VH-VL binders against q9umr5. Designs and how they scored, part 96

Target 1, 268 residues: q9umr5
Amino acid sequence: SYKPVIVVHGLFDSSYSFRHLLEYINETHPGTVVTVLDLFDGRESLRPLWEQVQGFREAVVPIMAKAPQGVHLICYSQGGLVCRALLSVMDDHNVDSFISLSSPQMGQYGDTDYLKWLFPTSMRSNLYRICYSPWGQEFSICNYWHDPHHDDLYLNASSFLALINGERDHPNATVWRKNFLRVGHLVLIGGPDDGVITPWQSSFFGFYDANETVLEMEEQLVYLRDSFGLKTLLARGAIVRCPMAGISHTAWHSNRTLYETCIEPWLS

## First folded at step 5 (VH-VL)

Design p33 (framework fv_mavrilimumab)
Fold by ESMFold2-Fast, scan of step 5:
Structure p33 (fold): chain C 268 residues (1-268), chain A 123 residues (1-123), chain B 111 residues (1-111)
Amino acid sequence: as target 1 above (268 residues)
Amino acid sequence: QVQLVQSGAEVKKPGASVKVSCKVSGYTLTSLSIHWVRQAPGKGLEWMGGFDPRDGETVYAQRFQGRVTMTEDTSTDTAYMELSSLRSEDTAVYYCATSPYDLLTGYYKFDYWGQGTMVTVSS
Amino acid sequence: QSVLTQPPSVSGAPGQRVTISCTGSSSNIGAGYYVHWYQQLPGTAPKLLIYANSNRPSGVPDRFSGSKSGTSASLAITGLQAEDEADYYCQSYDSSLSGWVFGGGTKLTVL
């Protein structure tokens, strides 16, 4: 038998988006129990990420408790950040593979249709004024807004990403690192044709410097300081990087070749 | 593919300095991390240091800190290692080594090696 | 004294299997840092043989394999051939030294 799989959706999303992923899993790993969590669907995906983490935690506890051999997480887009925090705040998670599908792990800095819908008159250069306010931090998308031209504001105002990344100090940082390091595999998936996640290398813990030059994971202070365990996981052989070109943001969970190449091998 | 060609053998007196070169071809020097490894006659390999393009800095092994300087000249695709205050125990073959960036190992698995430069320190 | 300990020599007959150990500590292999292996034929520069514990570069035959357990790593060579006579070195990162370290090397003799 196969370990259960828990799926966490993204911004303005729901369980319905994953019907193809479930079909693929059923074909290659028949009998796998797959649970797509129907929490914070649609507009509720805009709720603060810490609120979402609390709700998803309550939902995953009984699933993990029933699976003593462990579970796998597949977390899409914004959902990848939820799963990052789950692995840190749960003292007793038994996650084997954490599969992150095109998630902005170092944050987002790009004009997208989602931002235009929420803030139609804002450009990426001006969004820091909204996102780094107390009001802005009540929206999930602002919790991972990472303006490389206003890094001081990001560090001071981000109530979620800067804390989870260890970029700003937090009382729980040591225990969060210990918990996160219990994961068996961190599988990072993303690609240059995503069109939403900006820079796309954010899915692999790369990000812009102040000149908008992308610095990869191993150049980040977060990695160099081993703030939440990336350097330790990489050295342990526990990080899998699976970039794929030709895949748009809404296609990561519905591309068969992507599934067979990047996801299927990690579903024991 | 990457090829590394080193300068010729050197004989130096104690207290002198030696500067070994490593010419890179087949790849962009700025995309590579050039490392230096030495091997005393009949002995094992010893990592001395290398340029890390991820943070733009050169990292030296503690034993050599203060005596080695590693530099690169991108206009000639050449890396250099200079070792000062030479002692008889610095007699060794000095290798440059590198790999293109790899997601699993960064720059620290060495796919490509120079032919080595024998440095002899004697009076 | 090397931070990573290898036996100074191992030997085997053609067609046989040998293993070369690389013993570290909690600051290197025991901390999960990758182990790479290099083969050095007499009078030549080293050649990468195994990287990241168990991966083979293009052109390295599958007779060579690597493994890692706890604070130690092993290089296995099956179907020994005369041309396998060489020195073999393991390499890892050491967090207490903040640098890369090599094992002392193992001379393989094919009888």
Scores: ipSAE 0.006, ipTM 0.395, lowest interface PAE 17.7, mean pLDDT 87

Design p34 (framework fv_mavrilimumab)
Fold by ESMFold2-Fast, scan of step 5:
Structure p34 (fold): chain C 268 residues (1-268), chain A 123 residues (1-123), chain B 111 residues (1-111)
Amino acid sequence: as target 1 above (268 residues)
Amino acid sequence: QVQLVQSGAEVKKPGASVKVSCKVSGYTLTSLSIHWVRQAPGKGLEWMGGFDPRDGETVYAQRFQGRVTMTEDTSTDTAYMELSSLRSEDTAVYYCATGFYDLLTGYYKFDYWGQGTMVTVSS
Amino acid sequence: QSVLTQPPSVSGAPGQRVTISCTGSSSNIGAGYYVHWYQQLPGTAPKLLIYANSNRPSGVPDRFSGSKSGTSASLAITGLQAEDEADYYCQSYDSSLSGWVFGGGTKLTVL
């Protein structure tokens, strides 16, 4: 029998987005129990990420408890950050494959329709004033806003991403690293035609420096210091990178070639 | 805003095919999720299939696979639903329905419907 | 029967509250797929009444509300009025069928 699969959706998203993904899984791995978590849908996806992590944690515990051989996570967009935090805060997770589907793992720095709807008079160059305030940190999208021109503010004010990336100290950092390292495989998926995740290399732990030049994962201090285990996972052979061109942000969960190439091999 | 206008009523013999049109105005067809739903006299609603612009795919309900074809002519903003090998049980009102992807809820909602096209299949 | 189960009829007096249930399974509502509700007046096309479990389109009065729990959803109508007499349909997505499914419909009679 196949390990259960748990799916975590993204910003302004719902379980409907994953219908093709579930069809693909059923075709290639018939009998797999797939649970798309129906929490923090639509507008509720704007709630602070730590609140979402707590809710998803409560939903995931009974699923993991019933699967002693392990489970797989497929986490889309913002959902990939929720799953990052789940793997860190859970002392007893049994996740084999964590499949991160176009998630801004090092943060977001780009003008998108989501941001314009929330903050219509703001541009990416001045959004740091809103996001790095206490009020702004009550919105999920601001929890992973990473302005490369105001890194000091990001490090000081980010209540979520800077902490889970180990970029700012936290009392639980050592335990979070130990917990995260229990994952079997970290499968990173993303691509240049996404159109939403900026820079798209954020899905692979790359990000802008102060000149907006993208530095890849191996050049990040987070990797070099092994703050939450990326260097250790790469040394184990546990990190899989699967970039694909030609896929827009809303199509990652519904492209058959993407599924067969990047997802199917990691579902046992 | 968005308006859907369907073609007129049809009477067909068993074994024939019918092609119903749905003209979209007020927005471009390619930005909308067009679905087809039928309703037999005195019966409930039955989804037949539709187009999802997020993945660019047309999906058909399993019971209509092989008999239904849904196409679009983007130059005229018109969607079509063709049903072949007609049977008496296919007598129904056929609706086209659509909506935008709603960023606030993360879902397509069918808030625009055509007026319906009555298709009668009789010998 | 329909994949989503609704009572075939429900009735109430003006001013009362009525509730219409929509029962699914682990492959649709139980899998987390959203539930939408449609109102169909005699001789007309269906009208979206509630979408994504509990949201109202512009123009739908707040006496109509939707909720979801487990494998079921519910449409509540408070302050029942004569013009509410119609057929009501729930809708969700079913992963085992790879498609959208409707409930069998509930005829609301205002006494």
Scores: ipSAE 0.005, ipTM 0.480, lowest interface PAE 12.4, mean pLDDT 88

Design p35 (framework fv_mavrilimumab)
Fold by ESMFold2-Fast, scan of step 5:
Structure p35 (fold): chain C 268 residues (1-268), chain A 123 residues (1-123), chain B 111 residues (1-111)
Amino acid sequence: as target 1 above (268 residues)
Amino acid sequence: QVQLVQSGAEVKKPGASVKVSCKVSGYTLTSLSIHWVRQAPGKGLEWMGGFDPRDGETVYAQRFQGRVTMTEDTSTDTAYMELSSLRSEDTAVYYCATGWYDLLTGYYKFDYWGQGTMVTVSS
Amino acid sequence: QSVLTQPPSVSGAPGQRVTISCTGSSSNIGAGYYVHWYQQLPGTAPKLLIYANSNRPSGVPDRFSGSKSGTSASLAITGLQAEDEADYYCQSYDSSLSGWVFGGGTKLTVL
């Protein structure tokens, strides 16, 4: 039989967005128990990411406990960062495949309608003033704002992303790395036509340098220092990269070809 | 940890201007939203103005509009509040403060406060 | 003339429960804006005591609690202690003034 699947949604999202994904899984892996977590839906998705991690942790513990063979995570957009932290803070997780569905794993630096709704007068060049303040860090989207022109502020002020990426020291970093390394497979999905995740290569641990030139994962200090285990996972053969063109940000969980190519093979 | 350190006490004559400073440490000034709150002797707290992230700019309380100017010097991480045309009723302790703001509900809590600057207006 | 109304004073004996009210209107507390509470010890700057109606910052004892109902909020202090003697201020946002407003303050005297 198939391992249970836990789904974590993204910014301004809810479990309803995954109805097509559920149908795809049922067609290809009949009998799979799929739990889509109805926590931090809609506007509640703006709550600080550490608060969301705590809530999702409480929800996934009993599911993992009932599945000794292991579970799979499918984590969409912002939800992929929640799952990154879950794998690090849980000293007893039994996740086999962590499927990161167009998530800004190295952060976000781009103008989007979501940001314009929250900060109508701000441009991406000015958002560092809002996001890297104590009050800005009370918004989930600011927890992964990564301004490549103010890297010193990002490193000092980011209460979430800089810590889980090991870019700034934390007392728990060694334990978080050990816990994260227990994952069976890290499946990274994303693409150039997403239109929201900027740069789109953030979904594959690539990101802008100070000149806004994208450097891929293997050129990042977090990879080179093996800060949370990416280099170790890659050497182990545990990282899967599945880029796909032609998919917009809100279509990743409802595209059949994407599912068959990038998700289905990792649902044992 | 954020710390706000304010300039020392001032004594001014009626009609003068006063400029109070608030030096930020623990973060750069440009990363913070600084607000100013005053308290007359034996009286309550009164909000004067500060950075409003909804507008992306500094806003002033109606009572002080036209008399108060809030500025910053990013090279020294120092915020300033200048109050002009001083009267005896402006005698108060002036605080700078910063903290968490909820953009969706429109509220601001002041987690960090300066020690206060006493401004006395007397002839 | 405070936009938010508090009693000017309240008193209690050690171990007693005291409650401080904060009464607003439809443009502030009644509009759903959160209420925060500050404690001011003599000669010091205010300190955040309760935020967003009922939440305590780290380091604030559970003897302090906040609640909100309609256009009003309340700060409750149980197990009253001598060091609780201070001025207490409520704060909210007022949409008609487009700014933050404080209550007039309540002087707590521990008998």
Scores: ipSAE 0.000, ipTM 0.400, lowest interface PAE 14.6, mean pLDDT 87

Design p36 (framework fv_mavrilimumab)
Fold by ESMFold2-Fast, scan of step 5:
Structure p36 (fold): chain C 268 residues (1-268), chain A 123 residues (1-123), chain B 111 residues (1-111)
Amino acid sequence: as target 1 above (268 residues)
Amino acid sequence: QVQLVQSGAEVKKPGASVKVSCKVSGYTLTSLSIHWVRQAPGKGLEWMGGFDPRDGETVYAQRFQGRVTMTEDTSTDTAYMELSSLRSEDTAVYYCATGDYDLLTGYYKFDYWGQGTMVTVSS
Amino acid sequence: QSVLTQPPSVSGAPGQRVTISCTGSSSNIGAGYYVHWYQQLPGTAPKLLIYANSNRPSGVPDRFSGSKSGTSASLAITGLQAEDEADYYCQSYDSSLSGWVFGGGTKLTVL
């Protein structure tokens, strides 16, 4: 009787990461059909996000078709951006709750071990040189690299995030907004001890200004212009913000208290 | 290059316990996920349990819960599997296997196996 | 009994293609958990052949490939060679058992 749940993983990740999440769901909502998509696993998670969106779209269509009462999405880290795009490009999605686990919704500007592996000699201050090239935009992590000191380059060169956030104009923007607004609930989860997502408020549509001062969602042009529907969703009462301290980036899908507080209430 | 070297064959009586060792070389034990898998003569592989470094805990297969204990000695880079209350059906080759946590794959993989330890349970 | 079902045997001639299936359920492969494949030559320990559905470890030839669809996975061996004669096991994680499970194994005979 519960709606099916579709799980989309993150950068350098796989379905194995969600074994605890599946156990929690089975305990509180027994009989729920949970599908963890095993596309673009590990190294393949570096492929361009638009390529990943296409592949995940093909996988979710039959699942949504079999669930006329709707589905829930749980999307982790980079996977949250994939889900953002899915909700925009699908004119017939039936998603009730979109649960975003520590996803860089306004972008990333911080050093991590993953970035050091891919670009070992680069500092966050210099990564714009690589990411905002045509070659760099062939890597998923560069698709949401958002250097607040080079916002003009981000707006011009980002092939994914600037477009899906409505920060740069796109012919499909009106249709993408209409599609995204079909979502029942947007549940945003994140916290200060994540250690990877920088700034952590990116998970709540906050981000750095040019002085690296964080401006929250309601101060963003994206929100004020209602570029893809955030202002409309908030007015509808459809946005849920659930920050939690003490949780590291790899623990959002394996913490029982987080699950009970932020996820469980939205799995009808 | 990771190598796993197991202790020699054992013959035990029903009701006894056996403790198999697995010495790790070429890498540090604490960075690896050590799992134990057995294979009865002419039969398939059966997972018994293992350490998951991502969670920091050891998980045992339900059918061995209460009879198996998996421990590690980091000073000697040696993992151990102790199986108690031995029965004739516990006669098998016992393997240790490990996979390094690979950031590229986002999980561990069992790409290194010990040579196996034959445990025979007979009266 | 194993929770992942494999045919007990398959056979082929040198140069041919053989496919070994691994059928699971909604609690393992159907839930999206990875499938790994192991090759066990007579009298030896198993060797990782394919990991995470379709990836090859260093040193495994392109003749071996893996795929996954729905609740099942498949191992394909092309250009079959005499040295491929072995037992093959699939492995996945099962959420209802909270642990790893192996298939029953498939004996490949090269004719």
Scores: ipSAE 0.000, ipTM 0.390, lowest interface PAE 15.3, mean pLDDT 86

Design p37 (framework fv_mavrilimumab)
Fold by ESMFold2-Fast, scan of step 5:
Order: C-alpha cells, then structure tokens, then sequence
Structure p37 (fold): chain C 268 residues (1-268), chain A 123 residues (1-123), chain B 111 residues (1-111)
C-alpha cells in the first residue's frame, strides 16, 4: 500500500498542470491516493504566502489525519516555499518525502514574464523598491524576492522567506526548526535550463553573493548556522539532490525521465 | 472576439475517413488550446482530444486513439480533426472549442465553440 | 471505467432554486481536478457556464453558482427562469482514462 501524495502548484498555476504527473504515479504506484490541492489557483497565487500557507494547512490536515503511515508532498515552483512553511508551522505533520520541483528556496533574482505582467516597468535591479514595501509584501512573488545588492532591505522587509529561512529572527524559530526536522526526506530537483528560477541553484539552496557569484548550500550562512535544520538533515542523510539539464520551468511535472529518476524512488 | 467556423456537414460510408476543419479568427491559433468534442443525436457530450500549448502536447481520448488525428495549419489559422475507420456509431455533431489562458485559474478555459459539423455515417 | 454521474433530469418552477449534482471518483474530482459546467440550449452548441469549480465567465448571471466537495460537484441555479430550460453537463479530468470526461447530462425542465 502506498502513502498518499499531496501536490501543491506554483505561481499562476492550477491542478490541470499535473495530469501527466498523476498518470506517471498511477503507472508506477497503482492505487496511490493523489490529491492536487485546488487552492490559490491562477492570479490567486499572488496572495501573500502566509495566507496561502494557512489555506493549504486547513486542506492538508484531514488528509494527513487519515494517513497514519505518513504522506508525501510534491511541491512545484512557488509551491515549494508554501510546503517549506507548512512543515515548519505544523506541529503534527507526518510528511515522509518532501519533493521540491524547481522551487526558489533561497529566493528569486531574475526578470520573468509574470513579474512584467504585475509590474510592467520594473527590472530586477529596481524591483526591490516595490517588493520591500508593505504594499509589495502583499504579493507572493515579493515574499521571495531576494535582491543580493540590497540584502539589508531583504532581511528587514521580507515577511516570509527571510523568516522561514531563519535569516531574520522570529519568536517561533525554535518550534519551526523542530517541526521541519520531522520530515523524512527533502528531495531537491532543478536544473540549468529551467529559464525562470534565477539563479537555478536557488532550488538547491544556493544563491548569489553581492557580486552575483553563486554560493552553494554548504557556503550559506543559513546552512552553517543550521537555522532551520539543513545541516542536521544533510548529516542524517535526509537531503537528496537531483539536478537535471534540458528541462524548462513548465516541464518539471510532465517529463517521464525526470519522474523516473528524481520522483518515483521517493514515493514508497 | 474569438470566432470558430467549422466546415459543412458530411455523409460518409462505413470504413471511410472524415476531416473536419475549424477556422479560428480573433486570436493567435498557437496560443489557444483547441479541443474536439462530439455529440451523437439525443446523446451527451464526448471529449475526443485537444492541444495543450503549455507543454506542446496533443492528447487523445483512449476510445479514439489510433483512429483520430488532430492537426493545425498556422498559415490559414485552421485546426483539423480527422477520424478514420468510420462506424455507424460515429454519426454525431462534432465541435471544436477553445479559449485563452485564464490568469485566475491558471487553466485554458473553453469560452468559444464552433457551430458544429454534422457527420452522418450511412450503411 | 469511472465516469461522472448526473441525474438525468431535474425540474422546478419559475423563481425556485434547483441543484444539479455531478458525482465522480478518486481518479477525477476526488483527485482535485477542476469541474467545469456547460449549458446547451436546444439546437445550439454548448456554452461554458462555470469553470474551475466556481468561477463564472463574463456574461453569466450570478444566479448560476458552482461548488465542489470531496468526489462531487454541484451546480446551483437560483431564481429559475423559463430560458434556463436546457441540458447541463459537468466535465473533469480522469487520471485512470488519461483524458477529459463529461457527465451524462441533466435535462432541466421549467414548469
């Protein structure tokens, strides 16, 4: 019998995007109960990430309660950040595998069509003026905007990512770390041909320094301080890194080779 | 302002093939998800297949796999659905349907339908 | 294989409320796939009435509403009018069939 799978979508996305993923799961793990959460779809994905975390939390509680053997999470793009927060705020989650599909775990610093739709005159160099305002922090994409040239503003203004990464202090940090560490496996997936997530290494907890040189996870202060448990998870053997070239941002949930290589092994 | 205009009624013999056209105006064809749905007289709607521009794939319903082919000609803004090895049970009105990407839901919705093409398979 | 089940007919008087159910399974609505609703007037092509469970396209009156719970969805029509007499179809994706499925349709009779 397989553990249930819960799927959380990304920015301007919906449950329809995962039809191929569900077909793959049904082929390799027949009988698996897969729930693709139909919340914060399309433009509602722009709602503040803490609001989305609250809504998704309410949806996952009954699913987890019905599965005493545990559940798996597959979380795509922005959805991977929602799932990071879920694992921290839920003191009773029973997640075995948390599978992060090309999610900007250390943040985003790159121009995309979605940003141009929301902020037509902005460029990555000046978006910090909008995103690090109280108004900007009411939009999900600004909750994980991480400008490496304005790190002071990011640390003080980010209402989501800086807090969940332990880069800025929070009263609940110790409890959030304890809760996150209950996860069985953290499976990180991403690649250089994604075309949206910038830098693509953000999916593996790497990110730009002030000179836009990418520093990998083990060089990040977040890892070195073990702020939310990455160093502990790595030492425990619980972090899996599965990079794959040749996959664009909208194809991570519909590529059979990727599924077989990076996802299928973690769906026991 | 999207309009879908389909080809006229067809009468075919069992074993023949039929190719129904759907001419698109008012939007870029390659940005639309074109789907094909049929309805037998007095019966319900049956999805046959469609194109998803998000992943560039054409998906066919299991019942029609091996018999249906859906293509597009961007030079004439026309989508086609060809059904082969026709049977009397294939007598139906065939519709094309489409819509632009919807930012609210993150899904292609079917706001626009063709007028339908009656295909009669006679013995 | 699993299909979406609708009552074959429902009826109501002008001004009343009617509800049309669409019952699926774990391979479609229960898996979280969207439910769409279409209205088909006699001799015409279907018209999108509700999309993605509960959203109305431009031009659809607020008398029409959609909802989803578990493996089922419902279309509610309030303030029933004579022109609402039509066939109504639900639609979702089915992972076991790897394709889209329609309900069998519900004929709404006014009066």
Amino acid sequence: as target 1 above (268 residues)
Amino acid sequence: QVQLVQSGAEVKKPGASVKVSCKVSGYTLTSLSIHWVRQAPGKGLEWMGGFDPRDGETVYAQRFQGRVTMTEDTSTDTAYMELSSLRSEDTAVYYCATGPFDLLTGYYKFDYWGQGTMVTVSS
Amino acid sequence: QSVLTQPPSVSGAPGQRVTISCTGSSSNIGAGYYVHWYQQLPGTAPKLLIYANSNRPSGVPDRFSGSKSGTSASLAITGLQAEDEADYYCQSYDSSLSGWVFGGGTKLTVL
Scores: ipSAE 0.000, ipTM 0.439, lowest interface PAE 13.9, mean pLDDT 87

